# Designs tried in a protein design chat: VHH binders against q96fz2. Part 46

Target 1, 269 residues: q96fz2
Amino acid sequence: CGRTSCHLPRDVLTRACAYQDRRGQQRLPEWRDPDKYCPSYNKSPQSNSPVLLSRLHFEKDADSSERIIAPMRWGLVPSWFKESDPSKLQFNTTNCRSDTVMEKRSFKVPLGKGRRCVVLADGFYEWQRCQGTNQRQPYFIYFPQIKTEKSGSIGAADSPENWEKVWDNWRLLTMAGIFDCWEPPEGGDVLYSYTIITVDSCKGLSDIHHRMPAILDGEEAVSKWLDFGEVSTQEALKLIHPTENITFHAVSSVVNNSRNNTPECLAPV

## First folded at step 1 (VHH)

Design t16 (framework vhh_8cml_1)
Fold by ESMFold2-Fast, scan of step 1:
Structure t16 (fold): chain B 269 residues (1-269), chain A 124 residues (1-124)
Amino acid sequence: as target 1 above (269 residues)
Amino acid sequence: EVQLVESGGGLVQPGGSLRLSCAASGFTFSRYAMGWFRQAPGQEREFVALITWSGRSTDYSDSAKGRFTISRDNAKNTVYLQMNSLKPEDTGVYFCAATYGSHYKFTPSEYDYWGQGTQVTVSS
């Protein structure tokens, strides 16, 4: 996973992340750096995306089941990185393979510190290789959406007005991530950056792409992944596996250029 | 008055075992995560192990994994560190520390309360 959509306005995104803490209290996640959230239909690595993480990362007396939502850079910069410019990293940290996560220092160290996050998106994009041609067919991949009175099926609501109604009740994709904190050697603000854990694709996606993000399907999985105060690394990693609870549709080549940021990027074709 | 009192240190041969205890008083023990740190002569305090307030989750330094086990008894306000397969490099003063909540903390500055330490010496 190397391209996502996360276009909801901040208030809609916040409401879509409503949750219950350990005591059953209904809550909305509290924002850090909300001004850095940039909604887009076409987010690529090195851009910021919103993630959920435990409040306990920031506040000592916080309940570890309480959530913060914060924009983080896509592309993990390890805390030990000694160069001044993060873009000079010699290796790609956009994704982290589940099978080698405990073998790679860049991921093992932050995991040991409990630096687990949930990466939020409307969905993600993958490009299917077409036999006998250099062309690739892009697909938008997302959770199955529930039908509501004011929301039609995504395939039927193709006007801007109808698509706006679909998004009011959209179930966000929740992907397992690992983050780290990097302090620039010359001083400045701490950089928070993340990687998305990847697994083998499920049966339903195998014809599109051989890998998929590790999706946390449902509040129980999301809560356990985030709660580093009560859930060990070993227990959390049991949540990392392929899921069949996804759907998709073909989209136009408009999405190919990451500079295109319009509803056409994810509209059915 | 907050107190953390370590015990169980001593001299042991390489390959031996020791069980450290830390008795806590003066605060609500069941609301604090507990950690063990050690300090070798001429070095800074380093993280060894931690256990969350409920006892459901633990974490260990790379040097402690597979050899040490941290546990706690909230009814007795006590945290334990079972140390097996001890090595000369495990020699140092072992400190019990408390930090509010279930927070995973790996640096000494993040802990609220500290014991006075107990000496562990591993030599022939």
Scores: ipSAE 0.000, ipTM 0.140, lowest interface PAE 16.8, mean pLDDT 85
Fold by OpenDDE, second read of step 2:
Structure t16 (fold): chain B 269 residues (1-269), chain A 124 residues (1-124)
Amino acid sequence: as target 1 above (269 residues)
Amino acid sequence: EVQLVESGGGLVQPGGSLRLSCAASGFTFSRYAMGWFRQAPGQEREFVALITWSGRSTDYSDSAKGRFTISRDNAKNTVYLQMNSLKPEDTGVYFCAATYGSHYKFTPSEYDYWGQGTQVTVSS
């Protein structure tokens, strides 16, 4: 996964992340560093994207089922990294393969510390290789959306008003991530950064691409992944597998340019 | 200085019981999950039990399950391991360990602090 969409306004995004804590109380995640949130239809590595994480990461004795939402850098910077510039990392940390997560120190160490997060997106993009051509067809991949009588499919949004309605009730894609905290050697603010765990593609997506993000489907899976206080690493890793509960549609080549940030990026062609 | 000091080990007959204690100092005990590990001669250190910072949740190895009980007293900065129905295969050095951040960890390398261990010998 090298491209996502996360374009919802902050308030809409927050509401979309409504949850119940372990006591059954309805809650909204509290924001950390809300000013770092930059909505975009075309998110690339090294950009900031919102993730969910347990409140227990920030507050002593906090209820670990409570959630915080925070923009973090896409591309995990390990805490042990000693260079002054994160861009000097010699290895790619955009993704973490599920099969080697425990073999790579950059992912194993933060995972062992319970630094699990849920990466939020409208969906992600993947490119299908076209046989016989150097051209790749991009697809937008996302959770199936509930068709309400009033909410048209992304394809049925014939009007700006309908478009807004679709997104007001959009089910966000929830991807399993690992984050780390890096303190610059020269001082400064702690950098929070994340990697997306990837798995082999489900059957439905296999013709498009052989790998997919580990998607946490449902509130329980999300809760268990986040709750590092009560859910072990081993138990959490059981949640990491391909899911068939996705849909996709072909999009235009507009998304190929990471500078393009328009609704056309995810619109059906 | 961080210290974990185990006690309560000894020689016991098969079917007997022991209660291990681990006294912690030098860190905020109530913020740490506590675990017990053991190491038999010639074997790798293995997970036995853990308890969350609040004491609300526990986990055990398959071997320990149903026989061992981990508990803690945050006021006393102490974690306990009640071992019942002991078997010869339970023989080894038992280590207390502390971990910050995650409450459930099963790999020794994931723990931040360790005690020196206490010997448990189960023999007829």
Scores: ipSAE 0.020, ipTM 0.443, lowest interface PAE 5.7, mean pLDDT 90

Design t2 (framework vhh_8cml_1)
Fold by OpenDDE, second read of step 2:
Structure t2 (fold): chain B 269 residues (1-269), chain A 123 residues (1-123)
Amino acid sequence: as target 1 above (269 residues)
Amino acid sequence: EVQLVESGGGLVQPGGSLRLSCAASGFTFSRYAMGWFRQAPGQEREFVALITWSGRSTDYSDSAKGRFTISRDNAKNTVYLQMNSLKPEDTGVYFCAAGYTSKYYLPSQYDYWGQGTQVTVSS
């Protein structure tokens, strides 16, 4: 996974992240560093994206089921990194393969500390290789959405009003991530960064791409992944597998350029 | 460079008091929970006290509870441990640590450590 969409306004995004805590009380996640949130139809590595994490990371005796939402840098910078520039990392940390997560120190260490997060997105993009050509067809991949009689599919949003309705009720994609905290050697602000765990693609996506993000499907899976206080690493890793509960449509080549940030990126062609 | 520098340790009689300080630099202090640990000779490092990043919540070991008070000044990048009614069993090296807050108060959950300051309680 090298490209996502996360374009919802902050308030809409927050509402879309509504959840029930352990007591069954309806809650909204509290924001940390809300000013770092930059909505975009075309998110690339090194950009900031919102993630969910347990409040227990910040607050003693907090209900571990409570969630914080925070923009973090895509591309995990390990806490032990001693260079002043994260771009000097010699290895790619955009993704973490599920099969080697426990073999790589950069992911194993923060995971062992309970630094699990849920990466939020409208969906992610993947490119299908066309046989015999150097051309790749991009696809937008996301959770199936509930068809309301009025909202239709993304493709049916022919009016601004319908478009707003679709996104107001959009089910966000929830991807399993690992985050870490890095302090620049020269001082400065703490950098929160994350990696997306990847798995082999489900059968439905296998023709498009052989790998997919580890998707946490449902509130239980999301809650268990986040709750590092109650759920062990071993138990959490059981949640990491491919899912067939996904849909996709072909999109235009507009998304190929990471600078393009328009609704055309995810619109069906 | 990340630095945690403890101070305020020393020799004190039973029933006496000490105030430890830990000055932090090289990281965003206000984003981290701060903790105090101690290590007696021949013993494992053990949790003493914790304060959350905001300073709104604190917790203590059973041994420290009622006698020790942890506080912080985010403007000064400093965490404190007021120790009252000291006992000989409180003797050890006291370490300041920075990290994420956890219910289990494990040393492995902290990212940064000081070098420690010696506290000796003896008649």
Scores: ipSAE 0.000, ipTM 0.245, lowest interface PAE 12.8, mean pLDDT 89
Fold by ESMFold2-Fast, scan of step 1:
Structure t2 (fold): chain B 269 residues (1-269), chain A 123 residues (1-123)
Amino acid sequence: as target 1 above (269 residues)
Amino acid sequence: EVQLVESGGGLVQPGGSLRLSCAASGFTFSRYAMGWFRQAPGQEREFVALITWSGRSTDYSDSAKGRFTISRDNAKNTVYLQMNSLKPEDTGVYFCAAGYTSKYYLPSQYDYWGQGTQVTVSS
C-alpha cells in the first residue's frame, strides 16, 4: 500500500472514529496537532495521515483504552536515525512486511515498546498490471459500506449535498501500523512517523495486486491493536492477517498523479 | 557487562536538595534516552524525569516539574537528577534507566536498569 484517500473534514472523520473505552463509555478520540491534518483524495508516502493511538503514549497513568487521533508522517523514521534529513533513509519504510516485522530492528524495537497505531483512510489505491501494455488500471479499495437510498453511492454523487450523504456514514478503512519517534539532531520538534503492515493479498484482491495492508476488521480488532497497556506484542500480532471483507471498483488514471486531489480520483469508471 | 550505577541518595530534611548521578557502562550511552523512576514502599515504580539521547528534550512528572532538573554528559556516560525543594512525598528508591527511543513514560519501555539509590525526606 502506497497511496490512500483520506478526504473527510475533521469533524466527520472524528465522528467516524467514535468508540467505547474499557468502561463502556462512548467517546470520540481527542486530537493532537489537528492543524497538521490535510484532507486529500490522493495521499502518498511522506505526507501526513491521521492515525489512532493509545492516550497512554502521551500521558503517564492514562487509561490505555482511551484514544488519541494525530497526524503522522507516512514513512517510519527510526528513533536511532542520526542523519539530519529523514528523506535520506536508506530503507523504504512506507510498508512493513508482516513476515519480517520481528526481524527488522526498525520495526521490532518500536513494536516492542507498544508503538502500535491504526492508520485511517477512506480506502487505498492499487494498480493492476495489464498484460501487453505499460498502462496499469487503478482501483479504489475500501470496506463494504451500508447502502440506503438516503445515503447514496459514490457513483450517484452529482452535487455537494449528495457527496455529504455518501461520506457522513462512511466506514473508514482501519489499517494496522507501527510508529516511532525521532528527535532531529539539528533541532526542531520530535517527529512521529508510521509504517503500514502488509500481508499477502486475499483471494478477492489477488487479480489486482499480490500484497495488501493488514486491515483490522471491526472494533474488537482495533481496540486490541491499540491497547498496548493490556495486549502484548505476541497477542496483537495474531490480528495481522489478510481479510476478504473488502470491496473495490476501477477508477480513472487521474489518480496516477499524486498532485491530483479531486473526487474524480475515487469515482467509478 | 551493561551497568547503571546510581549514587547521591541520602537523608535530607524537607526543603533540602540532593543531586543523583548515574554512571553508565557497557553500551553506547549517546544512543539511549535516560530516565529516572522512583518507588515508594508498597507502591508501583513511577516516572520522574526523562532526557532524550541528544539532551535536546526533557520531560518531567507533574510533581517533579519546577523542582527537579535532569541533565546528561555524553562524554562522561553519566545522567544526573538535581532535586530541589524536597518533600516527604519524594521519599523512595530512585532508579536510573536506559531506553532506545525519544520518549518513555512506562518502566516496561526501558531496556536497562540500575540497582537504585535510597532518598529519604524526613525531619
Scores: ipSAE 0.006, ipTM 0.418, lowest interface PAE 9.3, mean pLDDT 87

Design t3 (framework vhh_8cml_1)
Fold by ESMFold2-Fast, scan of step 1:
Structure t3 (fold): chain B 269 residues (1-269), chain A 124 residues (1-124)
Amino acid sequence: as target 1 above (269 residues)
Amino acid sequence: EVQLVESGGGLVQPGGSLRLSCAASGFTFSRYAMGWFRQAPGQEREFVALITWSGRSTDYSDSAKGRFTISRDNAKNTVYLQMNSLKPEDTGVYFCAADKYGSTYYHPSAYDYWGQGTQVTVSS
């Protein structure tokens, strides 16, 4: 997973993340650095994306089941990184393989410290290699959406009015991530950055791509992944596996250029 | 052999001051964020203060803010907690903890190494 869509306005995104804490109280996640959230139909590594994480990471006496939503840099910068410029990192940290996460220092250390987050997206993009041509077919991949009497499917929502109704009740994709905190050697704000954990593709996606993000399907899985105060690393890792509860449709090549940021990026061909 | 040794605890009257020290050995101190935690009898360990590995950022619990100051001396492998305006509620065993490459972390589970603790009693 190297490209996502996360285009919802901040207020719509926040409502889509409504949740219940350990005491059963209904809540909305609190924002940190909301000004750094930049909605886009075409998010690439190095850009900021919204993630959910436990409030306890930021507030000393917080209930670990309460959630913060914060923009983080896609591409984990390890806390031990010594250069002043994160772009000088010698290896790619946009994704972290589930099978080697406990072997790679960059991921094992923050994971051991409970630095788990849930990466939010409308969905993600993958490029299917086509036989006999160098062109690839992009697909938009997302959770099955609950049909309301008023909204219709995304493929039928091509007018602005229909698109607004689809997105009001959109079930966000929730991907398992690991984040780290890096203090620049020369001073400045602590940088929060994340990686998306990847697993082998499920049967439903095997014809599109051989890997997929580790998707946390449902609030129970999301809560356990985030709650580092109550759920150990070993217990949390049991949540990391392929899922079949996913759907997709082909999209146009407009999405290929990460600078293109329009609804056409995820519209069915 | 990794070792964190706290010192400077004791009995003091309300309004008094204490300076705690934590001497580290057996690991590269300058690469670890350092935290102070405390534990009263029958209670869980609670966060008091932290300082990042570089020493450029500090943070405090609400009860400690304005009264306590955390600092470090990387040349001496030592972290300090200056405690002023002490209250009976500050009574507890104070633990020094080390978090490898950590920058901001408030939960005890984030910390790799722990000292044995030093007793602070605030009573008249």
Scores: ipSAE 0.039, ipTM 0.520, lowest interface PAE 6.0, mean pLDDT 87
Fold by OpenDDE, second read of step 2:
Structure t3 (fold): chain B 269 residues (1-269), chain A 124 residues (1-124)
Amino acid sequence: as target 1 above (269 residues)
Amino acid sequence: EVQLVESGGGLVQPGGSLRLSCAASGFTFSRYAMGWFRQAPGQEREFVALITWSGRSTDYSDSAKGRFTISRDNAKNTVYLQMNSLKPEDTGVYFCAADKYGSTYYHPSAYDYWGQGTQVTVSS
């Protein structure tokens, strides 16, 4: 996974992340560093994206079932990294393969410390290789959305008004991530950064791409992944597997350029 | 062998002061965040203070704020906890802990190494 969409306004995003804590109380996640949130239809590595994480990471004696939402840098910077520039990392940390997560120190260590997060997106993009051509067809991949009688398919949003309605009730894609905290040697703020765990693609997606993000489908899966106080690493890793509960449609080549940030990026062609 | 050895604990009257030290060996001290925890009888171990590997950032529990100061000397491989205005409720075993990843976490699970602890008793 090398490209996502996360364009919802902050308030809409927050509401979309409504949850029940372990006591059954309805809650909204509290924001940390909300000013770092930059909505975009075309998110690339090294950009900031919102993630969910347990409040227990920030507060003493916090209920570990409570959630915080925070923009973090895509591309995990290990805490042990001693260079002044994260771009000097010699290895790619955009993704973490599920099969080698426990073999790589950069991911194993933060995971062992309970640094699990849920990466939020409207969906993610993948490119299908066309046989015989150097051309790749991009697809937008996301959770199936509930068809309300009034809310036409993303494709049926013929009017700006209808488009807004679709996004107001959009089910966000929830991807399993690992985050770490890095203090720059030269000073400055602690950098929070994340990697997305990847798995082999489900059957439905296999013709498009052979790998997919580990998607946490449902509130229980999300809760268990986040709750590092109650759920062990071993138990959490059981949640990491392919899911068939996805849909996708072909999009234009507009998304190929990471500088393009328009609704056309995820619009069906 | 990794070792954390706490010292400086003892008996003190309410309002008194103590300075705890934790001497580290067996690992690259300057790469680790350090923390102090305490455990009162019959209570869970609780966070007291932390300091990042560089010493640039510190944080405290609400109970410790304004009274305790964490510091470190990387050249001496030592972390300190200056405790002022001590109260009976501060009584407990104080533990030094090391986090390899320099994270500012309050949860004990984030720390890789622990000392044996030093007893602090605040009593009239």
Scores: ipSAE 0.027, ipTM 0.349, lowest interface PAE 5.5, mean pLDDT 89

Design t4 (framework vhh_8cml_1)
Fold by ESMFold2-Fast, scan of step 1:
Structure t4 (fold): chain B 269 residues (1-269), chain A 124 residues (1-124)
Amino acid sequence: as target 1 above (269 residues)
Amino acid sequence: EVQLVESGGGLVQPGGSLRLSCAASGFTFSRYAMGWFRQAPGQEREFVALITWSGRSTDYSDSAKGRFTISRDNAKNTVYLQMNSLKPEDTGVYFCAATLYSGKYTSPNQYDYWGQGTQVTVSS
């Protein structure tokens, strides 16, 4: 997974993340660094994306079921990294394979500290190889959406005009992530950065790409992944597996250039 | 202090119409989805209609579809329920409710704030 869409305005995104804490109290996640959130239809590694994480990471004695939403850099910079420029990291940490996560120091160490997060997106993009051509076909991949009477049709058959009407009640894609905290050697702000855990593609996506992000399907899975105060690393990793509860449609080549940031990037063709 | 205050209930004959209003205060109304529920004597509260925080999407119970219209005015912090073609089976106390939940909002347990209700009686 190397490209996502996360275009909702901050207030819309916040409401889409409404949740219940351990005591059944309805809450909105509390923002950290909200001004660093940059909505985009076409997010690539090195950019910031919003993630959910436990309040307990920031406040000693906080209820570990309470959630913070914060923008983090895509591309995990390990806490032990000694150079001054994180862009010089020689390892690609955009994704983390589920099968080797406990063998890799860059991921095992933050997991041991409970540094699990849920990466938020409208959906993600993948490029299908077409035999006999040099062109790849991009697809936008996202949760199946519940339609209401006035929200319009949802799915590949919808016109671009009607597609715009579905964002009001959009179910965000929730991907399992690991984050770390890096302190610049010469001082400055702590950098929070994340990686997306990947698994083998489900049957439904196998013709598009051989890997997919580890998707946390539903609030129970999201809560258990985030709650490092009550859920051990071993138990949390049981949530990491392919899911069939996903849909997609073909999109135009406009999305290929990461500088293009318009609704055309995810509109059905 | 959060308040939801319903008005517009009353006695109406079968086939008649009523417009219910719910005035909200003490919370950021424009961030909440709004629902209408009703309760007949001796029965549990049942879902009637919902409208999302922006007003762009609505949903209705099967009994309300085609007869009732939910709407909202975020500038006035008010949600409305226009009820047409009323039937005796529509008799009950109508409650306004608010929730931050995204998705399907048909269970009373999904709502954070509730009004005290307004009586609707459909009888000859």
Scores: ipSAE 0.000, ipTM 0.152, lowest interface PAE 15.8, mean pLDDT 85
Fold by OpenDDE, second read of step 2:
Structure t4 (fold): chain B 269 residues (1-269), chain A 124 residues (1-124)
Amino acid sequence: as target 1 above (269 residues)
Amino acid sequence: EVQLVESGGGLVQPGGSLRLSCAASGFTFSRYAMGWFRQAPGQEREFVALITWSGRSTDYSDSAKGRFTISRDNAKNTVYLQMNSLKPEDTGVYFCAATLYSGKYTSPNQYDYWGQGTQVTVSS
């Protein structure tokens, strides 16, 4: 996964992340560093994206089932990194393979510290390799959306009003991530950064691409992944597997340029 | 400085009881799961018990199950191990350990901080 969409306004995004805590109380996640949130139809590595994480990471004696939402840098910078510039990392940390997560120090160490997060997106993009041509067809992949009588499919949104309705009720893609905290050697603010865990693609997506993000499907899976206070690493890792509960459609080549940030990026062609 | 200090060890007869304590300092105790490990002479360090940060969940080794009880007091930054029905095979150095993880963490490498240990000897 090298490209996502996360374009919802902050308030809409927050509402879309409504949840019940361990006590069954309805809650909205509290924001940390809300000013770092930059909505975009075309998010690339090194950009900031919103993630969910347990409140216990920030507050003493907090209920670990409570959630915080925070923009973090895509591309994990390990806490032990000694260079002053994260761009000097010699290895790619955009993704973490599920099969080697425990073998790589950059991911194993933060995971062992309970630094699990849920990466939020409208969906992610993947490119299908066309046999015999150098052309790649991009697809937008996302959770199936509930068709309400009033809410048309992304493809049926012929009016601005319909478009808004679709996104107001959009089910966000929830991807399993690992984050770390890096303190620059020269001082300054702590950098929070994340990697997306990847797995083999489900059967439905296999013709497009052989790998997919580890998707946490449902509130229970999301809660268990986040709750490092009550759920062990071993138990959490059981949640990491391919899911068939995914849909996709072909999009235009507009998304190929990471500078393009328009609704055309995810619109069906 | 992070410190874990175990106490309450000693010599006890088979069938006897001991209560171990571990006092923690230098870190946010309430964020950490706490565990007890033990090491017999010539043996590897083995998992005994774990309690989550909130105290809501506990886990035990098969040998400890039904005989040992782990508990914690976050106000006192202390974790306890009540050991009942002690056996000679329970003899060893008992270590307190801390981790940000909770649940079924039974491997020593999963823990971030360790105490120096307290000797428990079960002998007739």
Scores: ipSAE 0.005, ipTM 0.266, lowest interface PAE 11.2, mean pLDDT 90

